# VHH binders against q7zyf1, part 5

Target 1, 260 residues: q7zyf1
Amino acid sequence: ALRIKVISMGNAEVGKSCIIKRYCEKRFVPKYQATIGIDYGVTKVHIKDREIKVNIFDMAGHPFFYEVRNEFYKDTQGVILVYDVGHKETFESLDGWLAEMKQELGPQGNIDNIVFAVCANKIDSTKHRSVDESEGRLWSESKGFLYFETSAQSGEGINEMFQAFYSAIVDLCDNGGKRPVSAINIGFTKEQADSIRRIRNCKDSWDMLGVKPGATRDEVNKAYRKLAVLLHPDKCMAPGSEDAFKAVVNARTALLKNIK
Key: E = the ipSAE of ESMFold2; O = the ipSAE of OpenDDE; V2 = 0.75 times the mean of E and O plus 0.25 times the DockQ between their complexes.

## First folded at step 1 (VHH)

Design g5 (framework vhh_gefurulimab)
Fold by ESMFold2-Fast, scan of step 1:
Structure g5 (fold): chain B 260 residues (1-260), chain A 119 residues (1-119)
Amino acid sequence: as target 1 above (260 residues)
Amino acid sequence: EVQLVESGGGLVKPGGSLRLSCAASGFTFSSYYAAWFRQAPGKEREFVSAIRSGGSTTYADSVKGRFTISRDNAKNSLYLQMNSLRAEDTAVYYCAATFKYGLRYFDYWGQGTLVTVSS
């Protein structure tokens, strides 16, 4: 029988515990008191005709529980990272969560041998959405993480996430705890991902092209050509690439209307 | 029941052409990314080409200018037009599709169709 350890991470109130409860209803047997900041359970799942024992640790996200959390990062095969699509600060905190885990794993701090599933949670909310699907997906997939849109309240995306997550962990375990060398890379680079994120955060056409206000026609065209090659639809399949490419094209057009 | 079924494989001489088809059923194909992969005996599975739901395409360097991926959402079908075939194109070709979730992993795979390029 295969035994795996998974943990959940994310800010307080992102719905992390509700995701675990939604999936593990009638399958989860709590072993620890919630007051210590860790809810522990054991469940059995069947993936690819195999029975797998899952030890799941639902870790409280509050800073108060930092010392308790750091004891539980070690020997982990999978991580469920959760944020709230209605509160952008919870998404921005994901890099902090990765940094905390890397620090607690020590000098070896290599998370490349851990499967991550990112849950863009609370998609059922009727409030304004602060993090677009393309933004969350790009961040996740640029790091080699799985990405899911979820609602713990409605159950949407939950079963799909757990099935893909456990399947990826089984593949990792079958390869001696390392990601398979034959893992499929379907077509974008870190440079392309970084450019798309930068363009999405730009406030005006000058920033989108990476030029200073008042740049010459030649400087605008040079910057445009570099980005157009990088983000061209036949060279970039990254989430958000088409919108980023259109933004670059439109920025050039707008700037050149007023430049000699 | 989700299925992807490839067809159109066969024996072709170098320089020849072949068209592969993939029939999708059991899911809303038009909403999914779709791709072709190939695997020769004893080698790693290799990316060939992908097409987004919006129609934008990506190709591996080894097939650029020779292969064309296309889709027909009304027929739930994916196609690969292969021109100027080379001996090194010999492989089992797989159709694949993925949900909007988990884009880096393809959730659905066909059983494959053999393409042999030899004189």
Scores: ipSAE 0.000, ipTM 0.258, lowest interface PAE 15.0, mean pLDDT 78

Design g6 (framework vhh_gefurulimab)
Fold by ESMFold2-Fast, scan of step 1:
Structure g6 (fold): chain B 260 residues (1-260), chain A 123 residues (1-123)
Amino acid sequence: as target 1 above (260 residues)
Amino acid sequence: EVQLVESGGGLVKPGGSLRLSCAASGSTFSIYAAAWFRQAPGKEREFVSAISSGGYTTYADSVKGRFTISRDNAKNSLYLQMNSLRAEDTAVYYCAASPWLQYLRSSDAYDYWGQGTLVTVSS
């Protein structure tokens, strides 16, 4: 029988416990237990007409619970990474969560053989959104992670996320616990994703093209050509690529106007 | 289904060593997570140590550095090597197994339990 372990990770107050509880509300869960500060749910689900037993752990995001969290990273098939779209710091903390997990698993624990689902949570919030969908999706998909927009409050995106997440884990387990070679087509390269993120974070046109202030017309055009080829709409389907390409075009125009 | 039988309990002097064994019947034990719990007189059942199906281990702070949990999947067996025993280690020790791939520190997470083996540490 197929039995899988799933953990949820993310900062305090991002709604990860609510996501788990929202999902469990639609099912009869006779064995839901809280354990030593970690929410622990047991459920049976049907994926691709197969019965699967799932253990879901909601790991604490507070520094005080660090030791307890570390004990449970091992033997995990799936991870749900949760952040709050209204609080950019929770999104920026995701790299820290990944680094912590990698450190605990070491060389023997292969992160590449774990399914990750990123939940951009609280999309129902009336607060100003501080992490755009394209930003969260690009970060997630550049790592081979699944990406979902969710609201634990409304239930939006929750069932869709769990269905896709469990299906990916089943595929991984059926392949001997190793990621299938053809499982994920993200439609772009790491270099393209890194360039888009860099351009999005740039303060001025010189930074966008990767040139020093005072660069010559030839240097500006050379940098522009490299980025234009890399981010061309025909060759890059990454989230945010269209905006990045337009930014690069506009940066070139602005710089050349001053150089003449 | 899995049945668990503990052995190896007994009387030892403080500072002594003892090795507990847990024999499992059933073809799926090698996939299960397994743990040792203990219950001292007048106390609640407490976690001692656990091992995942993949061999990852964890220990209660009170036994870390003194106890070692191990398993032999070919023999469907779980072990607890106890060194530098103290009077505070006196308890009935229970072997537990969960059909899940991971271990847990909560006794509620385990579906299969042995009957227990008594360990007495006294002069």
Scores: ipSAE 0.000, ipTM 0.159, lowest interface PAE 13.6, mean pLDDT 76

Design g7 (framework vhh_gefurulimab)
Fold by ESMFold2-Fast, scan of step 1:
Structure g7 (fold): chain B 260 residues (1-260), chain A 124 residues (1-124)
Amino acid sequence: as target 1 above (260 residues)
Amino acid sequence: EVQLVESGGGLVKPGGSLRLSCAASGRTFSNYAAAWFRQAPGKEREFVSAITSGGSTTYADSVKGRFTISRDNAKNSLYLQMNSLRAEDTAVYYCAARTSYYFYPLRTQDFDYWGQGTLVTVSS
């Protein structure tokens, strides 16, 4: 039987342990005890008529456990990376989690041969959503990561996430421990993804086009042409590209209307 | 790695009590979650009760309040105290184990190690 190692990563209180417990117990417990340190479990899963033994390490997100977590990054095939859609700081912390893992794995370890499933969690529990689906999906897919909207509370998205996650790990193992080329979304580039995210984080028309306030008509049009070609619907299928393209068109129109 | 051997099965009258034992070989049994399953004639194997390495217990609705699962890690043993036995409790009872800390394993396929079973007959 194929044996794989999976770890969970993410800030405290984002629901990592609840996601794992929900899947393993087939029931969410409303009263939850916070993870303390490293919780370990073993389970058997059947993927594509194959039996897989999974060793799951649910790692505490608090800085106090940093030295403990360091011992568990090695020899990992999969990572479940969790954030809370109602708390934007947990999403912004994801780059820090990737940096921590890269630092611990050292020069010989790289995350390119590890399957990541990003869980945008608590989609059912918040009346105020801080991270839009398009933003979370874009961040994830720009890194070659799987993206899922999940709720440990309702069970929504949990089974779909684990099935796709384990299937991707099986494909990785069958391909000599390397990601299959066809498993990556080739519908957009890193530059396109970075541009869409930058535009979404800007609310001022000058910033959207990447020009300084008071830029000339020629400078505005030059910046517009660069972004319009990059984000054109015929050339960019990235999540949020349509809204970013419309924002760029509208920014140009607004700025040129007031330039004499 | 662990080997499991059940004992204590037998014939008992309705309303009676019986205690099953499961002896595990291996000095690391305390690291395992353990459970009892049963299989009645002509039926599928069903979950009865489980206990984690930390002592947390869970029970099937059909036995809740009547059966008590317990363990003695020093003796590498698992027990099932069965009270108020009914004819429908007649089955072969299996001891099972798996490596687990916070998981509550409830399905047959979630357990890595199994005993050969001990027959319990409840009849007048």
Scores: ipSAE 0.000, ipTM 0.110, lowest interface PAE 16.7, mean pLDDT 76

Design g8 (framework vhh_gefurulimab)
Fold by ESMFold2-Fast, scan of step 1:
Structure g8 (fold): chain B 260 residues (1-260), chain A 119 residues (1-119)
Amino acid sequence: as target 1 above (260 residues)
Amino acid sequence: EVQLVESGGGLVKPGGSLRLSCAASGFTFSRYWAAWFRQAPGKEREFVSAIYSGGSTTYADSVKGRFTISRDNAKNSLYLQMNSLRAEDTAVYYCARGYSLFGKSMDYWGQGTLVTVSS
């Protein structure tokens, strides 16, 4: 009795269609071909002994299909957001995809009531990886999105992603199409996540501690103590916290070596 | 099918030790963070400890220094080593799988194992 709409989003050639085909090919009855840049299908899945009808729209990511995509964002319960771990530009485009969806949904397009599953795809590739797992996971989890490492080629992560994704959508629907009133945070905070991202992108040791070049020993130590408490590995479970903490320790050591 | 099965609960004297285990199946355990929660009779369920896939850990203030969470990804298992047990630690202990670190968002729970600390 429960009906849900899901769409896939992401740049061209990130493997969106392959992910959907890998999971859905034996569970999916296609009703349209990709004549307009949208593949549509219907399938039935069982979650917690409940049968749900899933309408899936696999949307072409090319700019050429922009006018077609904007008609299909409405009334969506779930989004599979895909990027290629070997091409950093596809990861950097994720904020643009969210902006496109928000723009097309307008004032009533509250994406906070939509389940997102982020797929860091093509993890099977032996070529240089451009986006680390910690980076992708931190971006996703900071927005309340599910995060999965996937390979359409090997099938790795695919079933796990779809099961968690559908389960989350069922929970959202059972809560009247709204996310439950804010859960108490455990593991890490937005402040910790923001600090890790800032530190990862810093140009030098002064920037890393958040002090101006030429800061005094006292100012350096004050900034260090604040960050060390915030990012200590025992107190921060955020992806990349260990690396960020080490970077902060090393930045302090480098700066204090030059202050007499 | 995702399944979490706790074991190791029992009766122990104050000051004693006990080790809980959680066997995970039906998913790739190494890709998920996991946590222990507990619920004493007539009380709300409370967070005890969590471990991220990378090994980072977090503890509730009430158990810090006494409990140690660990995982064995090769065995798809989660553990809670409980030392210096107190009467107030008496509760049903639950293993849970989390997919997000910004809340108490657990998508699967075990059935629980009872720990009684009494002389």
Scores: ipSAE 0.000, ipTM 0.157, lowest interface PAE 17.6, mean pLDDT 77

Design g9 (framework vhh_gefurulimab)
Fold by ESMFold2-Fast, scan of step 1:
Structure g9 (fold): chain B 260 residues (1-260), chain A 123 residues (1-123)
Amino acid sequence: as target 1 above (260 residues)
Amino acid sequence: EVQLVESGGGLVKPGGSLRLSCAASGRTFSSYRAAWFRQAPGKEREFVSAISYGGSTTYADSVKGRFTISRDNAKNSLYLQMNSLRAEDTAVYYCAAHLTWGYPLTSGDYDYWGQGTLVTVSS
């Protein structure tokens, strides 16, 4: 039987353990206590005509457990990367999690041969949502990661996420431990994704166009043209590109209204 | 695991400049969101500037255009270049870090804090 190693990463209280338990039912058998910062479980899943034995390591997200987590990053086939849609800081920490993993895997960080499933968790929450689906999806797909909206409380999205996640890992194992070419998401560049994220996080029109306050009409128009071409709906298929393009158009209009 | 130590504070005249430094220990500082906060006598701690792991910056309206935050991940260091200083900039300046991406605007969101460095702007 094929044996795979999966780890879960994410901040404390985002619902990582609840996601694991929701799917695994009585098949999840904790071996280690939370005092060491790693909960270990074993489950069996059937993907197509195969029985797969899955070793799951649920890693505590606090910096206190950093030294313990270091030993568990290696030889991983899959990562479940979890954040809370109601707490934007948990989403913003995802790049920190990737950096921690890359640091432990070596100088360049070899995460290209690992399947990542990003879980935008707690979508059942009655409180205001802090991270739009388009933003979470853009971040995930720009890295070639799977993206799912989940609720550990209601069970929404959980089965779908695990089925797709395990299927992708089986495909990776069958392809000699390398991600198949057909699994690479095409349709936008890193520059387009970075620009959309930057624009979304800008609060004023000067920052949105990437110009300093007091820029001339010509400087504003030059910056606008560069971004408009980059983010044009015909040229950019990235999630959130239409909103970013509209924001850039509106920023130019607002700035030029008050420029001589 | 992260410990922060600030330096560079001092007495400066209005219109002058100072460069604050924050030295961090710990392997993951480059993965943390880092920020500068300040606290003037008799006031609550207020946000000054933040920088993400990726280098994106944000500033409080009161310092925008005058202060520049930067980081050197290879040296585990955070900096604040302060120009055109005003009397109202007088405060103890704190370096802060959190294992997140982005820009918390509240002091309660940061896990690690330095001891603070005093900046006095006076004639």
Scores: ipSAE 0.000, ipTM 0.119, lowest interface PAE 17.3, mean pLDDT 76

Design j1 (framework vhh_5j56_2)
Fold by ESMFold2-Fast, scan of step 1:
Structure j1 (fold): chain B 260 residues (1-260), chain A 126 residues (1-126)
Amino acid sequence: as target 1 above (260 residues)
Amino acid sequence: QVQLVESGGGLVQPGGSLRLSCVASGFTFSYLRSYAIGWFRQAPGKEREGLSSISGSYGGSTSYSDSVKGRFTISRDNAKNTVYLQMNSLKPEDTAVYYCAARYFGLSYTSEYDYWGQGTQVTVSS
């Protein structure tokens, strides 16, 4: 049977332990180390009619456990990266988590040989959602990561996430520890993704087009043309591109209304 | 088997400074760098209070309780098997016995501190 190592990463209290326990408890939880910070579990799953033995290391996200986590990054096939949709700071911390892992794997470490499943968790919450689905999906897909909306409380999305995650890891292992050769086109570039994120964070129409307040009609139109070509729905498949394109069109209209 | 010995306590006036040292010994199959070190204090008739912790080697992660954040600084010298607590802007309410404690944080660990020093008295009064 194929043996794989999976770790969980994410800030304290985003629900990563609850996600793992929800899945494992449903399958008669094998064993867990009774320890705070790093919990070890073993489970057996069937993927594509194969029995897979999974070693799960559920790592505490608190800075206090930084040195403990460092010892567990090596030889990992999969990462479950979790944030709380109701707390934007946990989403913003994801780049920090990737940086920590890259640092510990060193110059010869390559996260491209690791499957990442991003879990936008706590979608069951009735409180204000601070990270939109399109934002989380764009961040994840721009890095080649899987993206799922989950609720450990209700169980929504959990089985779907684990099935896709383990299937991707099996494919990785069957391809000698590298992603299978594919003519995969994600449908957008880093420049397009960066532009969409910038536009979403703009305060006004001048910022949205990337021009200084008081720019001329010609300067506004030149900036508009550049962004319209970059973000046109026919040329950009990125999540949020249609909304960004409409925002750019509306910004141009608003600015030109007040420029002679 | 790990033993901890605190030193550097004493009498100091409000607004003064003290540096506490915690020297570790008794390692058989481990090193100081494999232990998280915490500083705690206990005043007469009160519960033990956690103040600060440091994990890992030089430059490891640190944490502080709200009561001492900005005034106290924790550091470690793994080569000397020593952890320090620099205490600045001391107040009368900082008067207590100060303890250092160690918890193994390698491949297995617990939420509890397994090893404790005997404590060192800090008195802040004029």
Scores: ipSAE 0.000, ipTM 0.105, lowest interface PAE 18.2, mean pLDDT 76

Design j2 (framework vhh_5j56_2; at its last look DockQ between E and O 0.02; V2 from the best seeds 0.00; counts 0 for: pae E 15.9 > 2, off the site)
Fold by ESMFold2, look of step 2:
Structure j2 (fold): chain B 260 residues (1-260), chain A 123 residues (1-123)
Amino acid sequence: as target 1 above (260 residues)
Amino acid sequence: QVQLVESGGGLVQPGGSLRLSCVASGFTFDYRSSYAIGWFRQAPGKEREGLSSISYSSGGSTSYSDSVKGRFTISRDNAKNTVYLQMNSLKPEDTAVYYCAAGLWYSRTYDYWGQGTQVTVSS
């Protein structure tokens, strides 16, 4: 049977353990106690007509020690990366978690050869959502990661996430532990993704078009046309691109209303 | 092991300014650090109060309590492994022992504490 290693990552209290325990159901054999800062268990799953034995490391409650974390990042086939949609700081921390893993893997490691499943988890259904789906999905998919909406309240999305996650890991293992080197077309470029993220976070209409306050009508229209081409529906399939394009149109209209 | 040392406390007149320093050792406060540094204070007979925090992760996010927002500024110098608290427009009510503390930026607890530095604002 195929044996794989997966770890969980994400801030405390984002629902990592809840997600793992719900999927494992009645089979999760803990081998270690929280006194060393990890929950380690083994479970079996069936995927693509195979039995897969999964070694799971849930890092809940783990103190920040360099040498301990290092032992859990290496030789990992999959990562469950979790944030709470109601707390934007847990989403903002994801780049920090990736940076730490990349550092610990060193020059011999390549996170492109690890399957990531990003879980946008709904811990508290009564709180206003701070990270919309398009923002989370754009971040995830621009990095080549799987993205799922999950619910701590209902359990929704968890089985679907694990099925896709393990299926992707099996495919990776069948390719010698490496992703195929062929180009993966996700339907948008880094430039398009970066533009959408910038547009959704800009301060005003001048900033949105990338022009200085006091720009001429011609400068505004030139900046607008560049963004319109970049975000054109035929060439940009990124999450959030339609809203970004509408925002750019509105910004142009607002600026030109007060320029002769 | 993580250690924190505060300095820069002292006596100052109302309306004056002080800059506190928190020198960290046992980790490097840079992009590899999972620590946030927070400033706290405790006046005699009062509960310890959180004032401000800063982390590398989340784009170097800072936060402030309402009691100090607009008067205090937290900052860092990664080359010196030091976090600062610039305290302006000081009031007698700011008299306290000031502590820096470190905890994992994705945790809700601060595990390491400095010895504290006395700030006295008197007329």
Scores: ipSAE 0.000, ipTM 0.111, lowest interface PAE 15.9, mean pLDDT 76
Fold by OpenDDE, look of step 2:
Structure j2 (fold): chain B 260 residues (1-260), chain A 123 residues (1-123)
Amino acid sequence: as target 1 above (260 residues)
Amino acid sequence: QVQLVESGGGLVQPGGSLRLSCVASGFTFDYRSSYAIGWFRQAPGKEREGLSSISYSSGGSTSYSDSVKGRFTISRDNAKNTVYLQMNSLKPEDTAVYYCAAGLWYSRTYDYWGQGTQVTVSS
């Protein structure tokens, strides 16, 4: 039987353990129990009519446990990377988690040969969502990661995530440990992604268009045209592109109305 | 040139009330546009915080931060091109420079900012 190693990564309390438990035990513990160090589990799954034995290392997200988890990155084939959609800082920390893994894998390690399933977790939260789906998806897909909206509480998205996740790992294994090329096909360019991110995080419409405050009508139009080509719905398949395009259109309109 | 001018700030005792006004000039808010006016504040040594916003869309959508919800009310008078922030039950922690900003509702971007008005809540 094929054996695979999977780890979980993400900040504390984002629901890593809950996701795993929900899938494995078909139950949810409402009250978060912090992982102490590393929880180890073994599960069997059936993927493509094959029995797969999965070793799951559920890592504590607290920095205190760095010295513990740093030893478990090696030989990982799959990563469940989790953030809380209601807490933006957990999303912002994802780059740090990747950096940590990369560091621990060393120069001979290749993160590209690891399947990542990003879980935008706690979508069931009724309070507020601080990270939009498009933002999470853009971040994830730009890196070739799988992206899923999940609720460990309701179970939403959990089975789908794991099914896709394990399937991808099996494919990886069948391909000699190399990520299938098909999985790397990003339907958008870095420039598109960067533009969308910039637009999403810009402070004003000037910044959105990439012009200085007080720019001339011509400058605004020029900048708009550039972005319009880049983000046009017919040409850009990047997550959030439609909204970004709309934002750019409206930004232009707004600015031009006020440019005397 | 688009200008936003805040007024109504001042010294008030805890539990008191103030009404801030933001007068917009140089542009017209269109009901069909996605324009919004937002109130922000910045206390010394702290980051600027969004408090409330009101859309000029047909629905006149409003939003409030948790910190001011239930105490502050945003409203608009289109005829006067003015947006108001009624601040009730003021607390010392509400002491800050309050800013009015105009921008697009959906993008959370604000293109124009006022100079701010000081609000001091002190006994």
Scores: ipSAE 0.000, ipTM 0.183, lowest interface PAE 15.4, mean pLDDT 85
Fold by ESMFold2-Fast, scan of step 1:
Structure j2 (fold): chain B 260 residues (1-260), chain A 123 residues (1-123)
Amino acid sequence: as target 1 above (260 residues)
Amino acid sequence: QVQLVESGGGLVQPGGSLRLSCVASGFTFDYRSSYAIGWFRQAPGKEREGLSSISYSSGGSTSYSDSVKGRFTISRDNAKNTVYLQMNSLKPEDTAVYYCAAGLWYSRTYDYWGQGTQVTVSS
């Protein structure tokens, strides 16, 4: 039987323990629950008619447990990376979680060989949503990560996420521990994703086109053409690409109105 | 500019109680905060020991070391920008200087530390 190691990462209170319990409740065999900030359990799952033994480490997301968490990053095949769609700070913290893991794996610890499932959790909440699906999906897919909308409370998305996650890990293991290029069909490039994120965070039209204030008409048009081709709907299926394309068109129009 | 100031230390008899306060400035307690506050202590000739932590995120998630679990309770008051450590059933071995510290929840280190407050448990 194939044995895999999975860890959970994410801020406190995003619901990562509830996601794990929701899926694993009837097949989870707790080995111990320690006050050291790591809950450990074992479960068996069947993927592609194979029995897989999964060692799950549910890691507490507080600085108090930082030193303990560091020992559990190594030899990991999969990460469940969780945030709360109602609290944008938890989404913004995801880069911090990746940085922590990269630091502890060292220069040769390549996260490209680890399957990540990003869980945009608490979609059942009736409160205002602060992270749109398009933003979460774009961030995740630009990094080659799986993306799921989940609710630990309702169970929505949980089984779908775990099935896809474990299937991807099986594919990784069958490919000598390296993530297959065909395991994730993104439908856009890293450059396209980076441009969309940059444009979303721009405060003015000069920044959106990537030109300096006072750029000439020729410079504005050259920058526009590059971005328009890059983000064209026929060439970019990235979440948010249509809005980014429209923003680039509008930025050019606004700048050219004020250029002699 | 983050600053932390502890208060509430003092002399108590074994079995007594104390409540320590940590006032934060330079950021506010908010469910959007990436900071967590931890309580630590250091007794003469001993290593610094982590006791408890609380996040600023929405539910106030808390953690405790085994040595204080069930006796100490961490809490926050967002309106006063203050974190508390309620210490019950105090023992002579709880005698130490108590520190509060703030750090990003994903950081290896606490980046900001208070000056400390002395707690002495003796008859």
Scores: ipSAE 0.000, ipTM 0.188, lowest interface PAE 14.5, mean pLDDT 76
ESMFold2 (binder alone), look of step 2: mean pLDDT 80; pTM 0.820

